# Designs tried in a protein design chat: VHH binders against Uncharacterized protein AF_1353. Part 38

Target 1, 325 residues: Uncharacterized protein AF_1353, of Archaeoglobus fulgidus (o28918)
Amino acid sequence: AEEKWKMKVIWHVDTSGEPFMDLSPDGELAAAVDWNNAKIYLVKPDGESVVFDIQGQDAVKPVVSGVALKDGVAYVLGSYEDFVGIRKYSWNGEVGEERHGWAGSVSDNILRSPSGNHLCYLITIDAGKQELYCDGVKMTLGGDYYFLNSVSDSGVVVISSGDGTHVFKEGNEVLSFNTSNVVAYKDRVLVNEEDFLRVYDLSGNLVGEKEGYTFSLTTLLRWTLLPTERYIFRYEPLEDTHVITWDIKQVETLPGFPQFANDHFVVTSKNGVLHCYSLKDFHEVFSVEMPEDDGLIKLSDDGRVMLVSGENGGYWLYVSSENNF
Short names: E, the ipSAE of ESMFold2; O, the ipSAE of OpenDDE; V2, 0.75 times the mean of E and O plus 0.25 times the DockQ between their complexes.

## First folded at step 27 (VHH; framework vhh_gefurulimab)

Design Cc (from Ae with H112Y; at its last look DockQ between E and O 0.62; V2 from the best seeds 0.00; counts 0 for: pae O 7.3 > 2)
Fold by OpenDDE, look of step 27:
Structure Cc (fold): chain B 325 residues (1-325), chain A 123 residues (1-123)
Amino acid sequence: as target 1 above (325 residues)
Amino acid sequence: EVQLVESGGGLVKPGGSLRLSCAASGFDFRHYTAAWFRQAPGKEREFVSVIYYGGYKTYADSVKGRFTISRDNAKNSLYLQMNSLRAEDTAVYYCAAGPRFWLSMKEKHYDYWGQGTLVTVSS
């Protein structure tokens, strides 16, 4: 029998500004940033929540650039009154701070790997100088301004500058490309080169390619390509979501725009409705009406906890009811 | 007062090049995503290019491979290098700035706009 369940809102908060959020893979902790009010909410699946002031004792409101959960701690990347760096929050309160840049520096972005076993963030220290921090190790970048594109569970890190990309593993550059459309999954790299989707291994061997497939970042810094263990999800305008295997063969089409995927589920949005599909057989496990358009989606590994943001703020935590059926 | 001021527009022949500049004042430009839009006579304003505050760039299909967007944070400036110009590139070009999170081609996501600079491509 196909497993299905209903999702209900267990927690909601009105916020405004940039919708920075994260959900732990096990669904045990959600982090949601109220950007305009310089607050962070931590929320458990039972609906219990705590809120912390990110500004703290600072005279000026910080500019948050992202949040990532690792080991029950929310890492908030931002530009604060006298530094650029990280403030750390757990359920019990602020638990740490890392100062990297100073006044005049800019926080860029922060990414964790899908499992949360790797965490990287990028800071612009000065004109033409950036620092990449991965798992506590610093790499200095010079020249062009870089963007942190992807962090894989194998520790592969992808950064891009303009139309160029550099791929790192264990602090060593292993690959480079003449495109900014590069994403890593474990030890594989997906590349949009010209009019091709290509898959490379870390030795630079071409594993697969398909002409006519392209992908890029969209609004809210979402990729139109989502890799998982078994499938690659690609959005084609007016053609919904392509389900592609790693040999670059399309095997299925799902309605809507791909919002989020893990190794077990994919969530798409169509006509104001979120649809979650099992990656075992692509049956729909649940659907919910979107509370607001153009939000971000995070889903737990078991598909039972979902965090949703609005376009202009607001957060909703959905949890499955065991007695729904 | 927040202000964006475009410059560099003018008359150019097809196949020619032009470099537009946008100077930002009254705000910290480094904390914003910046974009170029254009509006041709009798047409709606359309997206040209965007640069994320972190450096990520994207272009409209119509200008891809011909135009290059860049920014100088130290100078609070945005640039658009336009090569291989075509008659259909004739338009008023606008500089825009929006929140960091809006890597967007939609006008509504940008908070600040310049007055525009006219680019005319004609033989």
Scores: ipSAE 0.017, ipTM 0.322, lowest interface PAE 7.3, mean pLDDT 89
Fold by ESMFold2, look of step 27:
Structure Cc (fold): chain B 325 residues (1-325), chain A 123 residues (1-123)
Amino acid sequence: as target 1 above (325 residues)
Amino acid sequence: EVQLVESGGGLVKPGGSLRLSCAASGFDFRHYTAAWFRQAPGKEREFVSVIYYGGYKTYADSVKGRFTISRDNAKNSLYLQMNSLRAEDTAVYYCAAGPRFWLSMKEKHYDYWGQGTLVTVSS
């Protein structure tokens, strides 16, 4: 018999609007946005929480387009009264802003790398003119509208526009593709080219491929392919997760849709239940009923803190019963 | 007032092509995710395709490879290019706009809807 953890809800809030949330990799801080009411909650694994007003002194309610945690600070990307950019919150309140653009500018999206080593956000200043900020460094983008696909722990940034993608490392374009289905893990780039999954290094060498292993973005902006250090988790059409190694060989099949993965765990969902599996031996570490029909999931590196959203807001923070604070 | 108006529907033979248009007014289109849905006679409305503000797009399996969604934010317009049409594609096609940062295949997530345009695929 396998040892399973008992996970309990230690914090919950009812919210409304688009779910934007993040959980620090060490599990010590969660951030959750009440989109319609312009509030941000910061939550600790002991259940203590604080709430801040994202609107502040503005005359108009902001439109939030994302949140990311870095070094105990929540970066809230939004379209604010007369600028686009970031409002920053720590446990004790607002700690800064990054102001760009003008009243007609629009926030696009924000991502951090899996470990939090890198944080990037994208904003649209004017039609066909976007700015990308990664770790405080600006890049101006022209052409069609872009969105951020992924940011890796080694600083690889993947940006797509329509049916094309540009891959950057240290501010330099290193690869491009004629598809938008591109993600990165460290210095490896995973591409859905026609009917193939392909893996490239940053020199453009093909280092692995598999026919029929397509992937894409789906509801709630979730990728159907999740790379980690040892394994890649791919949603097989119709219900299951294929576990493959980086030489593109299947080693396991897990039930359900791969909702989240880090270098130690993968969380799948099937029939309204979240299942967490250890990547050491693929035993099930815990399972919980989903609080709503669909939602977003984040899990700490040690697997003991999990943040879950509903599809229209609502947030639940789960912790292992053995956690201390 | 937010308004969505579809056009371009009509009668076409199997294997033919049509291009649907949707004109948006009363809002900044670039802030919204936009989608096409369809409803065949006697059936529930179903998802066809969605396009994110930045151009990312997803299709229902039944239309992938045959239909292409696109948008022109400068003209506040959404398009659906339908190729290799089949009898099963006969339906009223609706455009919809909803949450600006979601790709959504669920009709309940779309707040604004057009009146629909009829596409008939028949010999």
Scores: ipSAE 0.151, ipTM 0.566, lowest interface PAE 5.2, mean pLDDT 88
ESMFold2 (binder alone), look of step 27: mean pLDDT 85; pTM 0.876

Design Cd (from Ba with K64Q S108K; at its last fold request DockQ between E and O 0.57; V2 from the best seeds 0.00; counts 0 for: pae E 6.0 > 2)
Fold by ESMFold2, look of step 27:
Structure Cd (fold): chain B 325 residues (1-325), chain A 123 residues (1-123)
Amino acid sequence: as target 1 above (325 residues)
Amino acid sequence: EVQLVESGGGLVKPGGSLRLSCAASGFDFRHYTAAWFRQAPGKEREFVSVIYYGGYKTYADSVQGRFTISRDNAKNSLYLQMNSLRAEDTAVYYCAAGPRFWLSRKEKHYDHWGQGTLVTVSS
């Protein structure tokens, strides 16, 4: 049968403040923000790292609200001294900015699609005015406060405004819902409305549903429902991870809370242990003790590089030590 | 100094409505997650609703569809519109603020608390 991998910590830093991090899908670059000290670390899977000062020449410490990696560049979304937007860092230093708004504007959140082929961020310019930037294209949003729920690999963008949600494709609204609990995977939209999980295509056809399969955001802004190409991973308190297919049938149960999933692996946490399972046959690929009671997890597409944070900072980069070629 | 001050509590009949307000001072409200909790006489404090600084909201099951949380960041204010009130909604309602990254139902994750405002639902 298949053997377990040894995962070793090859890089660790003590930081403080809210954890913001990303790992490129190919595992070749990790980014980690030391929130309270306004630093960003870039780390390679061999353990080499560099650090940059996000504040730079500013007199005011930035308020960071996210980071995403794209093409070897870390996009750091924040409220900076006299603007809101992005400071960009590559291995060799700062490589640009995207400046919007003014000193009183607020950064909301930044997401990339699972493969990294799309990157969107949301900012609040003034009361009642937000701007969404996706792949460099601006959309102005009026009215209430929006939250960026998800960005799919096919370019579906999901934005919620409290009790409602708007779904966009190629800059056009294609669907709307009366719930904030909506995420997308490729051209499929998963909705928790009333007491149902419902799946819609972009034409609005209902393609699957099941009563009682609710989901929402939880601590650290983690969704309790994680869609992937073949499976959807769903958590209820004290009932572990339910693995369901896109026809909304449960086919497996895994221990713990679903911390992260991609099209090949799922990482769950239970009783202080992270467990990684292959989606090929659900065998356990590796397990490691969590460095803290809670935190964020990112895993590379091949499962061999994992970035873990603590709840209030601290970062650990794990790499498989035995199957490197 | 951070302060949260609730207002708008009072006596209301079953089926009635009431709007609570919370005024925040001493910090930039735009960078905080804000929530309402409540405590009925003789019971533990319980979660009612939370709103992320970017507008995402969630509610306790017992109030879903009847209560609406909202915020006005320009006025540093948090609101709770309570409709279709029931006797079980009688409680002291507390405003709370916590770290912006948290969308938590647990009171231990909130750094700042108001003194509360009493809501009584009775005929």
Scores: ipSAE 0.087, ipTM 0.527, lowest interface PAE 5.8, mean pLDDT 88
Fold by OpenDDE, fold request of step 29:
Structure Cd (fold): chain B 325 residues (1-325), chain A 123 residues (1-123)
Amino acid sequence: as target 1 above (325 residues)
Amino acid sequence: EVQLVESGGGLVKPGGSLRLSCAASGFDFRHYTAAWFRQAPGKEREFVSVIYYGGYKTYADSVQGRFTISRDNAKNSLYLQMNSLRAEDTAVYYCAAGPRFWLSRKEKHYDHWGQGTLVTVSS
């Protein structure tokens, strides 16, 4: 029997500005930033929520550049009054800061690995100098045009600069490419070189390739390619989601744009509807109308908790009707 | 006052090259996504190229391989190197800046605009 369930909204907040958000893989905690008001909401699956003022005692409103959840703590990356770095929030309140640079420094972006076992953020300290922090370890970068592309569960970190990419493992550069379209999954990297999708291991061996399979970063900084343990989901422009195996073979097509994927589910959007499919057999487990078009989606590993944002803010937390929270 | 000021436009022959510049003032360019748009006579304004703070670039299909977008954050400047120019590239070129969370080809995602600089490609 195919498992299916209904999702319902249990929590909603109106916000404005960029929808920085995260959902823990276990679905036990959601983080949602109200960018314009410099607030962060933490929400549990039962609908209970707390809100904190990110600005705090600062005279200047912070410029938030992202949020990531790790171990029940929300890491808020931002440019604050006199530093750039992280403010940390747990359910009980602010629990710490990571201060870098100075008032003129700029926060870039923050990413966690799919499981949340790794967390990295990028900061521009000065002109020509960026710093990458991964799990508390600093790496100084020569340049100021880096972007954090991807962080894998095995600790692979991908940064890009213009038309170049650097791949790091445990602080050491292991690979580089002449393209900015590179993402990592565990110990593999997916690379868009020319008109090819190529998969490499960390030794630089080609694992697979496919001509005509390109991917890119789009609006709201979403990749059109989502790797998971078994499948790679690729969006074909003006078409649908192609389900690809790691040997770069298409095995299925799902409707719409791939919004989010974990090792168990993929969520696509088509005609204003979110569809969640099981990766076991690609049956649809639930569908919901999008509360607002072109937002962000996060889904828990068990597919029972979903966080949805609007394009310009607003958050909706969905839970399955069968959840016992 | 927030301003974007384009320069470098002019008359060029087909196959020629031109480099446009956009100088930003009144704000920190590092916090913005930057893009070029253009409007040809009698046509709607269209996307040309965008560059994110990290140097990530995208181009319209019509200019891919011929144009190169770049930025200098220290100088608060945006550039567009235009090679192999064609008659259909004739347009007023606009510099635009929008919030960092956008990597967009849509005008609505850009808050600041320059006055434009005219590029005429003609024999």
Scores: ipSAE 0.702, ipTM 0.857, lowest interface PAE 0.9, mean pLDDT 94
ESMFold2 (binder alone), look of step 27: mean pLDDT 85; pTM 0.881
OpenDDE, look of step 27: ipSAE 0.014; ipTM 0.329
ESMFold2, fold request of step 29: ipSAE 0.074, 0.046, 0.020; ipTM 0.500, 0.504, 0.411
ESMFold2 (binder alone), fold request of step 29: mean pLDDT 86, 86, 87; pTM 0.892, 0.892, 0.895
OpenDDE, fold request of step 29: ipSAE 0.574, 0.661; ipTM 0.796, 0.837

Design Ce (from Ae with G54S; at its last look DockQ between E and O 0.02; V2 from the best seeds 0.00; counts 0 for: pae O 13.3 > 2, placed apart)
Fold by ESMFold2, look of step 27:
Structure Ce (fold): chain B 325 residues (1-325), chain A 123 residues (1-123)
Amino acid sequence: as target 1 above (325 residues)
Amino acid sequence: EVQLVESGGGLVKPGGSLRLSCAASGFDFRHYTAAWFRQAPGKEREFVSVIYYSGYKTYADSVKGRFTISRDNAKNSLYLQMNSLRAEDTAVYYCAAGPRFWLSMKEKHYDHWGQGTLVTVSS
């Protein structure tokens, strides 16, 4: 095993309410929402932070349903006093809004692609009408209860309900499935159907499958299957994290639940400890005690900046104590 | 004011079936995540199943394949179809509702709870 990195908490805030956060893939900006107090923090890896009031001049506290970082801007999806949509914050303050619907409309969720090159959000305007915005382009949906599952770096967008899933590319539906357990990686679509993991291309060709490799969405909106460039990480109860190659073969087992993965690292949690493994050889790069029993995890592409939340508030920004950058 | 009222509990033999219902009032139930939990005497409440506002659903491993969660938007109601019942399924079953923004298997994430309905599985 190689020498482990030392990770230090460089920034922490106590907050309350549902955790919403993001970390840019380059690790240069973190965003964290204090849900109950309608505040957003922007944080740099040197520990500097700024805070903004998401409510602003509104008479009613907004209901935030997500945050995503793109190009140094935090997009805060919410239900605001007289609209649903986005308030945008950069380091120096609010820099814009995207206003939709009316006071009775509801925000659903927001996602960015792993690299951050695509950003989508979903809102409910009225009964029977939702709108999906991807990279500034609107699509009107005729249903009431869609959820945004996944946005890939190649622009594949997956939306689902309890009965099925629709997959879009460049605004056009290219696939549909009779299951809601569907995620995408680039132009590959991973589906849990009929007790199988199945991988399809965008033409609908089956390119791989394995019986029993099920996956689902779980607590804090985390998927139990995380695709990356080289590996797919799958949670199996009692069997920790299975590491699967794209030809659907298990090649490794790691301890704990796969909290987050990118193309270079995977972070698992077990018995109150976060473990980060390099995808080059699966050596443990670092481990830290979790500050709370559960929470959300984001890690930069180089593994040196990690943002951690608690279940009902609290955020911790970890940075490698070795200052090599 | 949110109110949740369970019904449909009772005594059944092992291998039998029951259908639980939960009637919601005081809010539009369709916009909430809803779940079933259960508590045996002397035990902590445990997760059974959850259905997200979008209709996405999942189950505890101990009930998967035997229990089915569903909801009826027109009646603001949540259901749990329980088949192949076992003695270890004996418990008070609670319905719960939480914010539409969270899918959760943890009871602490649910703001509203029913009073419960007793299910007894005994030969």
Scores: ipSAE 0.208, ipTM 0.605, lowest interface PAE 4.7, mean pLDDT 88
Fold by OpenDDE, look of step 27:
Structure Ce (fold): chain B 325 residues (1-325), chain A 123 residues (1-123)
Amino acid sequence: as target 1 above (325 residues)
Amino acid sequence: EVQLVESGGGLVKPGGSLRLSCAASGFDFRHYTAAWFRQAPGKEREFVSVIYYSGYKTYADSVKGRFTISRDNAKNSLYLQMNSLRAEDTAVYYCAAGPRFWLSMKEKHYDHWGQGTLVTVSS
């Protein structure tokens, strides 16, 4: 039987600025940053929420560069008054701070793995010098200005610059590419080289390729390629979402732009409507009108909790209704 | 003292083969990415090949298919097997080592350098 349910807004907040947000894989906690007001909201599926001032006692408003949830703690990466680093918030309040850079440093970005078992963030310490922090381990980068592209559940870390990409596993570089369009899933790496989608293993062996299946990182830090255990979701302008298997064969098409995917569901957007499909058989499990155009989407593993942002702020937490179809 | 010492250079005819070695001392070579660079007379030093800690290898287009980079961590050594040598391969060859995460095909990403070994390809 095709399981379906309705989603309802259980919580909403009007914010402004960059929509930095995260949802725990189990859906038990959402984090939403009010960028312009230097606040962070933590929200539970029952609609209960707490708000904390990220600025605190600082004389200047921090510049937040991202947020990631791990083990019930929101890691806020930012440039604060006298340091660059992390402020940590739990339901009970601020629980920690990590100072890595100082005045003049810049926070780059923060990413967690899909399961949340790995957390990395990147900081520009000085001109030509960056520090990558993964699971509490620091790696120093130099020469180029890197961006943190991807963190996999297997601990594969992808950083890229205009000059290329470096792939790390367990603190060791394992691969390098002459393109910035690289994403990792578990122990596999997807690469846009020339006009090809290529899949490599960590030994550098080509596992598969397809001409014409190009992808890239778009605005709001969204990939046009979303890997999952069974499928790769790809978007191309003027086309719908391609559902590709890891042997690089397209097996299905879903309407709209792929917004988010986990190992169980994929969410696409089309004509102002979010559609969630089961990855078991690609039946639609729910749909909702977007509260605002072009935001970010996060979905829980069970598909019952969804966090939606607007492009310039605003957050909506959706929860499945008890009265299912 | 950190030291890289190249060896194996010499005179070889076009089409010939040569194997370069680089011995590392004074640091834990196993944790470093290693590379070969070369500098021809009157030219800038250029990237030849790199081998990462994982064993992943990359080559300059000019040497791809002809040169093979390898390493022996137990011996703290780096090697470059050069086959099908050409006149344009004539250069001083340098081995270099860089820390984890500083790796690129650019010279500035390597902290340790050898003194070089001369390879001359001539009829």
Scores: ipSAE 0.000, ipTM 0.266, lowest interface PAE 13.3, mean pLDDT 89
ESMFold2 (binder alone), look of step 27: mean pLDDT 85; pTM 0.871

Design Cf (from Ae with D28E M105I; at its last look DockQ between E and O 0.74; V2 from the best seeds 0.00; counts 0 for: pae E 7.4 > 2, SAP .672 > .668)
Fold by ESMFold2, look of step 27:
Structure Cf (fold): chain B 325 residues (1-325), chain A 123 residues (1-123)
Amino acid sequence: as target 1 above (325 residues)
Amino acid sequence: EVQLVESGGGLVKPGGSLRLSCAASGFEFRHYTAAWFRQAPGKEREFVSVIYYGGYKTYADSVKGRFTISRDNAKNSLYLQMNSLRAEDTAVYYCAAGPRFWLSIKEKHYDHWGQGTLVTVSS
């Protein structure tokens, strides 16, 4: 195992309000929203940053519901003065909008797939009517109010209500469930139903299950189960992360809550410390003291750039210094 | 000034029904998550139900199937329809509003609170 990396803060800003942020998978761009002041920061891993006013010429402060990075552009989902939709920002300035609905419409949430090759957002046009936009393609939803749970790299899209879930592939519903606790990884669907963790393929075949391996959505809309290529990371109620293979066998235990995972690393939090582990052998790659008791975590695919938010405001961009992984 | 005002509390017999209302003012209610909490005498305040800005709802196990949360954004109002009431439902009921990003049953995640309305279930 390599010596642990030294991660240092190369950029920080104090903000207030809801912590919406994203980090591109290659680590070359971070986006952070100062929710109460209607600002968006774009930050590079060398610490250079730019800031834009997301209210612009509007008479009313926007209500932001999320941000996602795609191809160097920050897609800011919000409820704006007279529409719901997206305002777009690149390093060199504002680059466009996607306008929907009307002044009474509201934004719901936005997600990108782990690699960033798919981007979806959900908006509520009127009571009982929502629209889902994935990669520029619209689908109208006329049912219960939904939340966008998951978007996979293979284009699987999971939307749920308080008592049900619909799973789409290429605009077609392929599965549905009577639970809202559903996420996807590529063409696999992970479901918490009837006190079971169950894994289905897109044909509806059950390919794995385990009684008692429950999961759900938590504070800050974080899942207690995070699937990756080789492993699934599950929060056990005793404050540990269980590492599970796709045949639903536990093979490792890591300390703390699984804050973030990609195909190469998992970041857990325990007792005010973030711990990053390599998925090659589960050695600890780095650890840092958390700036605050809780927050959101994003990590680049190579583990070298990490964006952290705080529950009480603020963003910190960490970059690997002299060590190599 | 942000204000949440509950109404509709009162005395009701076991098995009866009651509808609570909460009127919101001083903020753009349609952009907030809204919840009901309750506090019985001598007990901690506990979660009852929440409805997100997009309509997603959850309930405490003790009230599921008997209580229904709803909202009317045009009227800036939150509602709790309480059916099949029991003596254990006796409490002061509070309306609360918080940021849309949180999925939590914890009162610390709600920024604005009403003064409460008393519901008494007895013969």
Scores: ipSAE 0.020, ipTM 0.457, lowest interface PAE 7.4, mean pLDDT 87
Fold by OpenDDE, look of step 27:
Structure Cf (fold): chain B 325 residues (1-325), chain A 123 residues (1-123)
Amino acid sequence: as target 1 above (325 residues)
Amino acid sequence: EVQLVESGGGLVKPGGSLRLSCAASGFEFRHYTAAWFRQAPGKEREFVSVIYYGGYKTYADSVKGRFTISRDNAKNSLYLQMNSLRAEDTAVYYCAAGPRFWLSIKEKHYDHWGQGTLVTVSS
């Protein structure tokens, strides 16, 4: 039997500015940043929420660069009054701070692995000098400015500078590429190079390739390629979502642009509607009208909790009802 | 008052090089995503290059390998190094800035614009 459910908004907040948000994989906690007002909301699936001022006693409003949830704690990466680094918030309040850079430094970006078992963030300390922090371990980067592309559940970390990419495992560089379009999933690396989608293992062995299957980083730091355990979801302009297996064969097409995927579900957007499909058989489990265009989507592993942002702010938390039909 | 001022435009021969500058006032580039756009005569404005506030760069296919975008935070300036210039590169070049979270080729995502500087590539 095909399981279906309806999603309803259980919580909403009006915000403005950059839509930094995260949802824990179990759906038990959502984090949403009100960028212009220097606030962070933590929200539970029952609609209960708390709000904290991330500026605190600072004289200057912080510039937030991202948020990631790990072990029930929201890590807020930002440039604060006298430092660049992390402020940590739990349901009970601020629980910690990590000071790294200082005045003049810039917070770059923060990423967690899909399961949340790894957390990395990048800080520009000075011109030509960055620091990558992964699970509390610092790596100093020199030269060109790097961007943190991907963090896998196996601890594979991908950073790019210009048109070059470096892949790290356990603090050691294991691979490099002449393209910035590189994503890691577990111990596999997906690479867009020379009009090919290629899959490599960490030893540099080519596992598969397909000509014409290109992908890239897009607006809102979104990839047009979303890897999962069973499938790779790829978007081509003016086309629908390609469902690709890891042997690099397309097996299905889903309508719309891929917004989010985990090992169980994929969410696409088409004509202002979000559609969630089961990865078991690709039946649609729910759909909802988007509250606003060009937002971000996060979905829990069980597909029962969804966090949606607007392009210019605003957050909606959707939760399934047991009596939906 | 927020202001972007482009400079460095001019006449150059095909194959030549030119470096554009954009000076920002009233805000800091390091807290913004910055981009270059261009508009050729009789054509719509098009994306050239963008630099994310974290330093990530991307280019239009038409300029990839020839143009380089960079930023100097100390000078609060954005640059575009243009090499191997072609006649089709003739345009008014605009500096733009938008929210940090945008890595976009869309004009609507940029809030601040300069007045532009003319680049003419002609033999």
Scores: ipSAE 0.075, ipTM 0.560, lowest interface PAE 3.2, mean pLDDT 90
ESMFold2 (binder alone), look of step 27: mean pLDDT 86; pTM 0.884

